# Designs tried in a protein design chat: VHH binders against Epimerase family protein SDR39U1 homolog, chloroplastic (GC1). Part 37

Target 1, 310 residues: Epimerase family protein SDR39U1 homolog, chloroplastic (GC1), of Arabidopsis thaliana (Mouse-ear cress) (q9sju9)
Amino acid sequence: CSSQKESQMTVSVTGATGFIGRRLVQRLRADNHAIRVLTRSKSKAEQIFPAKDFPGIVIAEESEWKNCVQGSTAVVNLAGLPISTRWSPEIKKEIKGSRIRVTSKVVDLINNSPAEARPTVLVSATAVGYYGTSETGVFDENSPSGKDYLAEVCREWEGTALKANKDVRVALIRIGVVLGKDGGALAMMIPFFQMFAGGPLGSGQQWFSWIHVDDLVNLIYEALTNPSYKGVINGTAPNPVRLGEMCQQLGSVLSRPSWLPVPDFALKALLGEGATVVLEGQKVLPVRAKELGFEFKYKYVKDALRAIMQ
Key: E = the ipSAE of ESMFold2; O = the ipSAE of OpenDDE; V2 = 0.75 times the mean of E and O plus 0.25 times the DockQ between their complexes.

## First folded at step 25 (VHH; framework vhh_7zox_3)

Design c2 (from a4 with D50E; at its last look DockQ between E and O 0.01; V2 from the best seeds 0.00; counts 0 for: pae O 8.6 > 2, placed apart)
Fold by ESMFold2, look of step 25:
Structure c2 (fold): chain B 310 residues (1-310), chain A 118 residues (1-118)
Amino acid sequence: as target 1 above (310 residues)
Amino acid sequence: DVQLVESGGGLVQPGGSLRLSCVASGFTFSDYYMGWVRQAPGKGLEWVSEISTGGYTNYADSVKGRFAISRDNAKNTLYLQMNRLKPEDTAVYYCARGTESWGTYDYAGQGTQVTVSS
């Protein structure tokens, strides 16, 4: 044969029905990889990935995950990533143990797979909250973890994923604020700009280390396919901004003034625990991704916002 | 409107049993993970158990082997069988609906008091 058959992966994905996961599944399908969706709700996942549009997709509830992980080339674990939710911030902040359980299950399934059927790659999501918040600090993959609650959660998530068998290549992606139209932080911010004149969220001095969802999906895809992608990789675009500048650029793209501040209590009432991600920040640079030669499509937030809002 | 109504709490002696029920309305019950969380006096919320749409169960270490979660999708009802109760199990127990985000819940009921005391 004059061309080599592309190496087809079989990829098990947790969190596939979420904002990032849906786009990852589409990307994997475009390159003819086999996809196994590891889900909490088979019926909901089937609505998102109907068989007519996703021929050959496997959708499994937790009791069936073992048979999906066994025989997969790779696993992507997006479980534990926040989806905007409205339940008392105190309740969500205080429920311990549940947030990392799925990562533990995935690792156990990998480790308990027979060697000939064990996945060789685990790409596991974490978050830039690992570093703590700072208006002045600059963080890269060699920086120490912060001391706050979110940093502790991120350390636990990463530590859980790192229990994978040492023969498994683990890539930990510390994800920044993901930008896209109908999900992530931007979907929560747009109604405020449409109802108010827009303006700084909180002080406006907090760092906003963002990534366009397409760049994040491509980063995950590179981590699945390129063995140089191992260890910790920051999933952030190379040009973070202060949140005040982010708000000004968003207002410009929406043709809205950006001078009326949004009250903090309104953000907390709407976003619950999601307000912490928007009201506090850290400047996180993608040093490892740059060293690996990763090519960002959206390096500047204005270009990302224009593409999203077209 | 989403409603979760717990019942079956009460006062029991150590070693006793209780069966909690939670009747759900305002959503398609069979599409959701369901769970139990509890709050002891002066403490934060503690995850207890969850059950998938297909009946797969998970438990916190503190209750494993003593508690059994179940669901009846035809009756929109979630259950928690609590055996060999200890004073440490004293808490308000909340029925909670799981979100698409693993490890989170978006609705909880008013709670039912469980008191384990001589």
Scores: ipSAE 0.021, ipTM 0.518, lowest interface PAE 7.7, mean pLDDT 82
Fold by OpenDDE, look of step 25:
Structure c2 (fold): chain B 310 residues (1-310), chain A 118 residues (1-118)
Amino acid sequence: as target 1 above (310 residues)
Amino acid sequence: DVQLVESGGGLVQPGGSLRLSCVASGFTFSDYYMGWVRQAPGKGLEWVSEISTGGYTNYADSVKGRFAISRDNAKNTLYLQMNRLKPEDTAVYYCARGTESWGTYDYAGQGTQVTVSS
């Protein structure tokens, strides 16, 4: 059930070509909003969003972002290097750098817009990594930041977004592990499960704070249209699970055994320092979303996985 | 062993106030969602309020604006301030430890009786 806004918005979107961004653009199109794609590769974006399927869509390279942001009613900032990759020192640096640079650019464009042409809403993505890792802790939007590298990245990332003009409503979505078809975490996991026994990754005791991509998109959409959506909002489903349970459920849905564990050293070999993202997690609850009355379509990971695999 | 011990219940007139306390032991209190549920005579369990580890609070519509849940992690104590009490608030009130699922609890105390009567 899509909630259509009474009035058409003009929405500028960074990271539109990504897994989440594509689905957001589709949602915006379906609800007849004007879409301005802020991209570093116009040609790629044009392939993903052809004019015939997205009439009226504007695709802008970096030199054209100013003209797009000005006059937009809202900006959604989803750009950033994926975290679920092998970490090298160079990549690690870019994890932070890419997010800060794009966010800073967007904020500058917003702030430098004339008041009459300034977007009134900025929805900016961040991550649950903000909270650090814990096997026992439960985190909400009021929980303190962690002390690890990802927490640092998220602090700076969010801090940059918060530099938006005081008249701009800023919603920060701390995104969990996104589940969906043909992308996200499952795109990485499913091939392994198909080839091997889908056993737990690491100890299996680490928390897995997940969200279905449709719920995340709906959450972002609600943040665009509902003035109550302000500040930090966790983008996580209401029922996080242990990673072991996630693997078990995934195995069940795929009709594959899930008994063969992937040891830590194997993950470290594949992902380097990025293995921490898999080996360590945190239990995060969407307290603000609940307070705001957000309705999750997928409250349980089993239901989400079933829907995805259909 | 997980223990939750409620106190502070009693008899009060309509419009009066009570403050319930719950002392937790046997687990890391600060790591858990906590809540209050109540059971009125002849009725089932009713959720009253919950508080997150970060201090976000939620209330049933029936008590919203009248009750306030809070926690002191240093004392391992959960509180429920009940103001403007009504006869329909009469129930046994239970302190409960939350699970990873919303509105679900895995442990509860023995309960404390709250009676609102003229």
Scores: ipSAE 0.013, ipTM 0.271, lowest interface PAE 8.6, mean pLDDT 89
ESMFold2 (binder alone), look of step 25: mean pLDDT 89; pTM 0.900

Design c3 (from a4 with D50E T99E E100D; at its last look DockQ between E and O 0.01; V2 from the best seeds 0.00; counts 0 for: pae O 5.7 > 2, placed apart)
Fold by ESMFold2, look of step 25:
Structure c3 (fold): chain B 310 residues (1-310), chain A 118 residues (1-118)
Amino acid sequence: as target 1 above (310 residues)
Amino acid sequence: DVQLVESGGGLVQPGGSLRLSCVASGFTFSDYYMGWVRQAPGKGLEWVSEISTGGYTNYADSVKGRFAISRDNAKNTLYLQMNRLKPEDTAVYYCARGEDSWGTYDYAGQGTQVTVSS
């Protein structure tokens, strides 16, 4: 429970309309911080953050991003999350360049800010896909990157964020599977997890390194306010599970009364070519967060799921 | 439900021009940023250009100064004006809908072929 800085921050946030971003904006508002939402779809952002519920919020279209980044205390870059769970049937996989472009733009805006108006902190999202997949390996922040496509994307993503000016403290949070209510990756995966309660896809031995959204938001918040949060930090709960155990716990929480087979065409329609991301995983431990004294509210997946699904 | 229909592709000589169109339906077009991506034969997807809901444009370095993206929200139509075309521009061009919550694109059309050769 270490004390946080008590002064008001002004925080520019990309990806604020997403599942994680909405929670972060709520957290920042609860502590009366000023919030600048950096968006490419202003009208949708205004629907998500109406002024009556978010007094003083600034919602900036891309042409306005420069003026918002200048004078912000900090920037949180969440654009492009999650990397490991979303595959459109029509866009077969991550379009290399699109996540890198937003991160590059944010870094350029930070670097082009006059020193007296430059943010001093950049908290930038990345993903546990950095490590590649393994049924047997255990990864922490000292582990090398994997060699697969998603690892390559994560390396370029992180490298782009690290181009921030030397005077800017950069925290890179390698995020696992984020669990929460009403949106984000879990909401799109709920039918899939319900299917696992009747039997897993694949062996069920793939690792599932997860984090409750409240813990992730608090980790981001700590990174904004505590200078010790620098460099790479795994955003995963301390007790990863095998997918089979995840399915068992989810089924228990959902009280599934019957089993019904899922046809191959329905699974392909739901998951598309991204089914591989669900069938493979990595065991990722939050060694740096523990070193920093971060206290996880949800250490075990059952407790996280009960809180989400009750 | 969501549909993106590209047109305007074809065969053109180097140095020529084409204008691609993309007609959108099944969603409120003006609420979404939009982009163009392309796939050359045997290559992966390459981002080309993007336009925000407010009209702010971005381009890949390979097309800056030659391509111009625009949108007409009244017609639910996205455009890509392609000038001074090079053989390297040969690709299937896809219209893509941006999703700000994910920070990427969530739907793409069937694509239109652009072939630049003598």
Scores: ipSAE 0.489, ipTM 0.803, lowest interface PAE 2.3, mean pLDDT 83
Fold by OpenDDE, look of step 25:
Structure c3 (fold): chain B 310 residues (1-310), chain A 118 residues (1-118)
Amino acid sequence: as target 1 above (310 residues)
Amino acid sequence: DVQLVESGGGLVQPGGSLRLSCVASGFTFSDYYMGWVRQAPGKGLEWVSEISTGGYTNYADSVKGRFAISRDNAKNTLYLQMNRLKPEDTAVYYCARGEDSWGTYDYAGQGTQVTVSS
């Protein structure tokens, strides 16, 4: 069930061509909002969002972002290099740099907009990596930041977004592992499970703080329209699971066995330092979303997976 | 073994106050959000309040503005300050360990009786 806004918004979106961004744009379109896509590749964006299917959509390259941000009701910042890749020193730099650069640019554009043309809300993505990793800890929006690399990335990422003008409402969505069709974590996991026995990755004891992509999009949408959505909001489903359980559930949905484990060394060989993203996790609860009265369509991973696979 | 031991219940007049305590053992208290649930005579379990690991608090509408939940992680203790008590607050109050952010709990104490009566 989609909640339509009473008044039309003009929303500028970075990362619109991504897995989450595409679905957000579709939602915005469905609710008859004006959409301004902030992209680094206009041609790519035009292919993804053709005018015939998205009438009135504005696609802007970086040189044109100023004109888009000015006059926008809101900005959604989803741009960033995917974290679930093989890490190298160069890639690590890009993981942080890509997020900080885009966020900084967006914030600058917002801040430099005339007051009468300044967006009133910035919804900026971040990650649960902010909290660091733990096998036993349970984290909410008040939990302290971790000390690992991802925590550092998230601190700087969020810090950059918070430099927005004081008159701009900033919502920081700390996103968990996004589950959805034809993208996200499952896009990587499903092929593996189809080819092999979908056993646990690593020990299987690491926490897996997941969220269905539809719930995430709805959360972002509520943050656009509801003034109460301010500050840090975890973008995670209410029932995180151990990765072993996730694998079991996925195996069940795919009607495949899940007994063959993938050892740590294999993951490290494939992902390098990025293997930590899989091998280590944290249990994150969406306490703020609950306080705000957000209703998750998919509260349990089994239901989410069933919906995705049907 | 996980243990939750409630205390502080008793008989109080309407408008009075009580402070419940719950001492936790057998697990890392600070890693879990905690809550209070109650069961009135002839009624089912009712959620009362919860507090997250980061200190976010939430209350049932029936107790909002009157009750205050808090925790001391150093003492492994959960508290419920109950003010302006009403007869309808009469119940056995249970301390409960939270499993998720949606009011599911995996352990509860033996309970402490709270009776509000003239």
Scores: ipSAE 0.021, ipTM 0.357, lowest interface PAE 5.7, mean pLDDT 88
ESMFold2 (binder alone), look of step 25: mean pLDDT 87; pTM 0.886

Design c4 (from a4 with G55D S101D; at its last read DockQ between E and O 0.45; V2 from the best seeds 0.00; counts 0 for: pae E 3.7 > 2)
Fold by ESMFold2, look of step 25:
Structure c4 (fold): chain B 310 residues (1-310), chain A 118 residues (1-118)
Amino acid sequence: as target 1 above (310 residues)
Amino acid sequence: DVQLVESGGGLVQPGGSLRLSCVASGFTFSDYYMGWVRQAPGKGLEWVSDISTGDYTNYADSVKGRFAISRDNAKNTLYLQMNRLKPEDTAVYYCARGTEDWGTYDYAGQGTQVTVSS
């Protein structure tokens, strides 16, 4: 009995109410882990995780974050993930620092915890924007960072997470375009195809490095539970496609034509800050995940799309 | 549908005070953290302050001790009290609604101009 693995974690999660976070919470509950949702909008989080459906979950307002991080086994930081954020027509600029400030606070709370109560694992989100864009380059976890603004943001984001105490195992997941129902790029694209107005986004030649949300959640879960998951890990499926192929496959799955290219400005209106990941791409391979033996459930985009559209 | 309407800006001398307000509509105000961002002439957007639904406040170092953010959920109104104003505080100030997904903001108002000049 004493030789059996300990399976119970206490996990504090930022971004738990978002597209990826909700699925992570469900995954952790399936294995009976304790979950502490770190939020700045407690009443909204309680609507998403009502007590009758999520018994035992802790939902912590910002004043309570210190007491939740202290004593947690692990922290997952999903703040700053590339999900649709829109400004009104008068405001179109990115706010540098918003993605970094929550990460900095989480790291400070970890580092200021007494050693006996400090989390031992931090899994922190970052993005494939780290690499910059290219129609011809192929990137893995050993590739240098790009030179554009988004790459700079990703470098600062990752650098902030790496300030975690040396006794904390840090896994940085560079996340591609996450595919799933009820959120992300697909939630915005599907209505256009259903109205017979769908088509290739931009030129269609940009790389589309995607991952099914279930695979991403399982990658995060492995990073929490398996000590070999340390450092940078690309959160992308092994078979990236050109965006034109993505649109053709989506049209096929929906029984809709792929006729009308979507201009850059329309996509920015739909996705806001996240549009650059779709219009300008990079071919990113999950070399570390494969080396670690991670098993992708969805290796090909057609299978992911069919599963989502069931 | 979402509307954020700022007011209270104006011209003030260095050392003066202003109180900005932002009336929100089209969403359940008490469910969202809220913030103020500003844009000085020729500069990008700069985060100033935010406040959680439980009234926990955060401030940029450049304004800490001089500015105070608050909210009145019954009136759907966000406030920024600005004291001991400096010329570098000159900017358009935007009220912004927070998102949990990005740790950032998804809506902002039209802004209100604050000018600190002799």
Scores: ipSAE 0.458, ipTM 0.792, lowest interface PAE 2.7, mean pLDDT 84
Fold by OpenDDE, fold request of step 27:
Structure c4 (fold): chain B 310 residues (1-310), chain A 118 residues (1-118)
Amino acid sequence: as target 1 above (310 residues)
Amino acid sequence: DVQLVESGGGLVQPGGSLRLSCVASGFTFSDYYMGWVRQAPGKGLEWVSDISTGDYTNYADSVKGRFAISRDNAKNTLYLQMNRLKPEDTAVYYCARGTEDWGTYDYAGQGTQVTVSS
């Protein structure tokens, strides 16, 4: 990677072009950090982060990642976060393999860096799917892993990140359902409300462990700068709700009725694999974030939704 | 419209070789990550290989050292050289356009059948 002007931190970021990643990059830019975007779509990344708007930003394709990671203060690994897109019928997502590959690559780049040029912090994303699904259980960072496929993915995903050099501080952010403008879960949910008169999605009894995207980005940022942020940290708001309540609140904000339930098969037909995010869930609490003194801007889903729709 | 057309599949004996080709149209080929995935009978899709716009290559462990992915941007063509083929390589092979998300592809061809058998 090209030499850039010195900043407080030099941060390499995978998944930068995603919903969360874009906002993180904007935050890093605003705070005058040096940013190195690790991408597999260089042209797209350059469009999203033009040099004129992001002075000093480095956009690196995979062949250039080594030189970007070396000399970075920290690495944020957001690649592997769910992206809601439609796929051709012939192609299915390779969930586990892809997450392991990108994380392994990042870890290898860190580990193979000379000691004097090795990043000292790795913030790696994972998911609350680690805990499995439950309508009755309550989960925190000490809870055991689930038994379903997504839990397995998360175990291996996290295990791979933990292979970073012993001198590297690793923070694993188990991310819940991310709420924000023009993306995330709402981008999927709002069309249903428009189509089906804002009724509950599924039974409505599913837990919805949400987090506002700004809080998530701030949590990631704290993990970059605060040495106490180590190990597993749930990226969820302090007050998870039932999906029925979420739908009710969303309906209220959109000034639409929320009485007509959408059956599971309809959701699966329209959202495909994305339906699992809506139909299955778990109650997750951000116990570690609380212990660390993290301050959530949006503690309640109603406030988050109002801000997003503002 | 985005279009990917595979060719080069066929029947070969174990230890044999095949070269797959994929011709792309409807988009700027040189700007995209490209890859190969395969699906064996009764199994799910398996990632095989991908190549960046800068010719950086990746391979699944199962094919590493035997397969070679390459591209010709001037011809809008993706290739997969398959050597030392094994029966377990039998599958429909798909050419696919990569996205920013690892392991995901937004377009794929119709596929080409590769059969390795004595």
Scores: ipSAE 0.261, ipTM 0.688, lowest interface PAE 1.6, mean pLDDT 90
ESMFold2 (binder alone), look of step 25: mean pLDDT 89; pTM 0.896
OpenDDE, look of step 25: ipSAE 0.032; ipTM 0.504
ESMFold2, fold request of step 27: ipSAE 0.429, 0.351, 0.358; ipTM 0.775, 0.743, 0.733
ESMFold2 (binder alone), fold request of step 27: mean pLDDT 89, 89, 89; pTM 0.898, 0.897, 0.899
OpenDDE, fold request of step 27: ipSAE 0.081, 0.067; ipTM 0.591, 0.603
ESMFold2, last read: ipSAE 0.324, 0.315, 0.362; ipTM 0.715, 0.719, 0.745
ESMFold2 (binder alone), last read: mean pLDDT 89, 88, 89; pTM 0.898, 0.894, 0.899
OpenDDE, last read: ipSAE 0.053, 0.178, 0.182; ipTM 0.571, 0.656, 0.653

Design c5 (from a4 with D31E T104R; at its last look DockQ between E and O 0.01; V2 from the best seeds 0.00; counts 0 for: pae O 4.4 > 2, placed apart)
Fold by ESMFold2, look of step 25:
Structure c5 (fold): chain B 310 residues (1-310), chain A 118 residues (1-118)
Amino acid sequence: as target 1 above (310 residues)
Amino acid sequence: DVQLVESGGGLVQPGGSLRLSCVASGFTFSEYYMGWVRQAPGKGLEWVSDISTGGYTNYADSVKGRFAISRDNAKNTLYLQMNRLKPEDTAVYYCARGTESWGRYDYAGQGTQVTVSS
């Protein structure tokens, strides 16, 4: 039989302990890549990635990040992705600086690496909020940015990642609403559904540009391994739905009706900052991913929901 | 169940000092990076400082050299020593618990008012 040396990466990952990051670490481990978790909370990361279950994983506290980024093949920056829990009213607004600061630190560590030890690829998360919201617009990677606050944040976020040295291939993934088991948007939506018989929030006409977490992880993986993946790539499934249809499909999969409007007091009690992940709407198509030949496992939301809820 | 209780704010003259404290409960404090954010009147939230579980500190440029963040894991307490205070430091200061998943804070206290005026 013929053999080829298997290509192994050493990948430094920020945000590895989060919903997307944990799945990415598992995906990289499945192909025997070396993984360096860049954390600011080492003990917490060790609980999520215990050495018994993740032999050879490196968990680096902030003082060690420089030594981990140097000599990594690649960096994945998931820090600054929107996941939020309940905040007090005085602090509900998104903290623009925290997203920019982590990305800037990662880029500085890459750029300050000697050329022979510098990562050759940076995959950095951004969000479909770049485009602003619209019930009528259709957005692809060539579309201009929106005018609202989140679009401004996304512009600065992407601009910071693009400061990476010109020798580094940068892929920016504008991530839609991520669907998966026990996390992401569904973790926020299912309690509404179970408490109130599930129904639309607001008009139900807002767009819901979603992606199954497995497809997102595979898109990130392709961006790490395939040099054609550069620049901006929308991380959304090819068939976005209106929020009303999303709620109806979720009800069908959960064997629950989707007709009871969510009361104002429940919205206020549960939605806080986290509600914006579900209520913001833009129709975002994965034109670049299709051009690159990326194969989505879950093209339709009902199929994604069935797989998640099994 | 997670609680963060700030204290130590008050009124000071320019050039004065204050020390903020934040007592944490309902979680294992030593496992989380912690930070301070502030909101000046009529302005949005501004990151001030944070500290990793290993004691690595970061500061906003506007406070570097004047503020010192520290933590005492045995007392579940986060501190912010603020020296040479300026009128532009006037804000509500929030203690915040970090989350690595998103590089953001997932819990914050109710805040403590710091007012710097002559």
Scores: ipSAE 0.332, ipTM 0.715, lowest interface PAE 4.1, mean pLDDT 83
Fold by OpenDDE, look of step 25:
Structure c5 (fold): chain B 310 residues (1-310), chain A 118 residues (1-118)
Amino acid sequence: as target 1 above (310 residues)
Amino acid sequence: DVQLVESGGGLVQPGGSLRLSCVASGFTFSEYYMGWVRQAPGKGLEWVSDISTGGYTNYADSVKGRFAISRDNAKNTLYLQMNRLKPEDTAVYYCARGTESWGRYDYAGQGTQVTVSS
């Protein structure tokens, strides 16, 4: 989907080395935008984004972020720890802390930039966890926040981003479960399926609000270039499924017809409190994206999975 | 048991207005998309409008600008304000519980007849 090659942007990106970030950087490069990678490890980022493949890319450590943000057209904030890991009290604290710290730093840099050098757009990631969990509810961008820990994290995370200067357009992307090749949720799920001959995780009745990584990147890109993309936008595909269905489809794509269910206690043993992320979900619809005219390449999970496994 | 009960239909002249109501019971109304579909004589079901849990509204092109969908979660009630009615709007109108936006429903009411005729 050739987005209108508008004028060359200079985009600063946190979390660029992550699963989503890498693909965003590739997209930005492909469209000949100037890229400034905001990283905590310059050496790692340089390995991921070598100059030969990314001519003109700027990689900046935290001490250099100021110089990168100033003069940028836009900032994309994707930094954060994955939540699909084993939760311990320490990790739980880091889940919240890392997102708030980085977002706060980015916002401060934006706000402290001279007006003439201030980015005009901040696209900041958040999560569908904002809505809490429900087996029956259907959530959109106007739905209230949940009461669980993830909802709290998302509230603070979003609240921090919204402290950006009033002249900066802020788009908050509440990201669902990201599906893509060699990363995201599938990277975690596939080994499990292979080890246990596949099977539903938990009851299988929990909602699975997914999005293909390409659609997410396109959504972020559109938010960078389209002034109408403001406020909260769900980053989810239009057809969420039950986790059981997701597992079934994944099994089908992997040519594994028989499934052994993974009981809740096993997931809790493996993931601790993080098991909630798998055992509980919410049905989220991309109502705002639809209103904005965003077109999803992958509307159905089967198509997304097929594309990924090709 | 999920129940949807429509009311407010009737006979109206072209250019007239009607307001349909639908009272929901048997489920948590506020957690669901709700919508209206209609079936004209000799035609299939046509999607008319829906409203999200957060109040986002969608309309078919045929009714856009003339109809307005709304909901009162406290009353478990869905509304359809129909203005500038046309003969082609004649149909049985059904209230429907949506699972998704844009015309996916799992339950519908008994319907209410709307007739637009001179």
Scores: ipSAE 0.031, ipTM 0.444, lowest interface PAE 4.4, mean pLDDT 89
ESMFold2 (binder alone), look of step 25: mean pLDDT 89; pTM 0.907

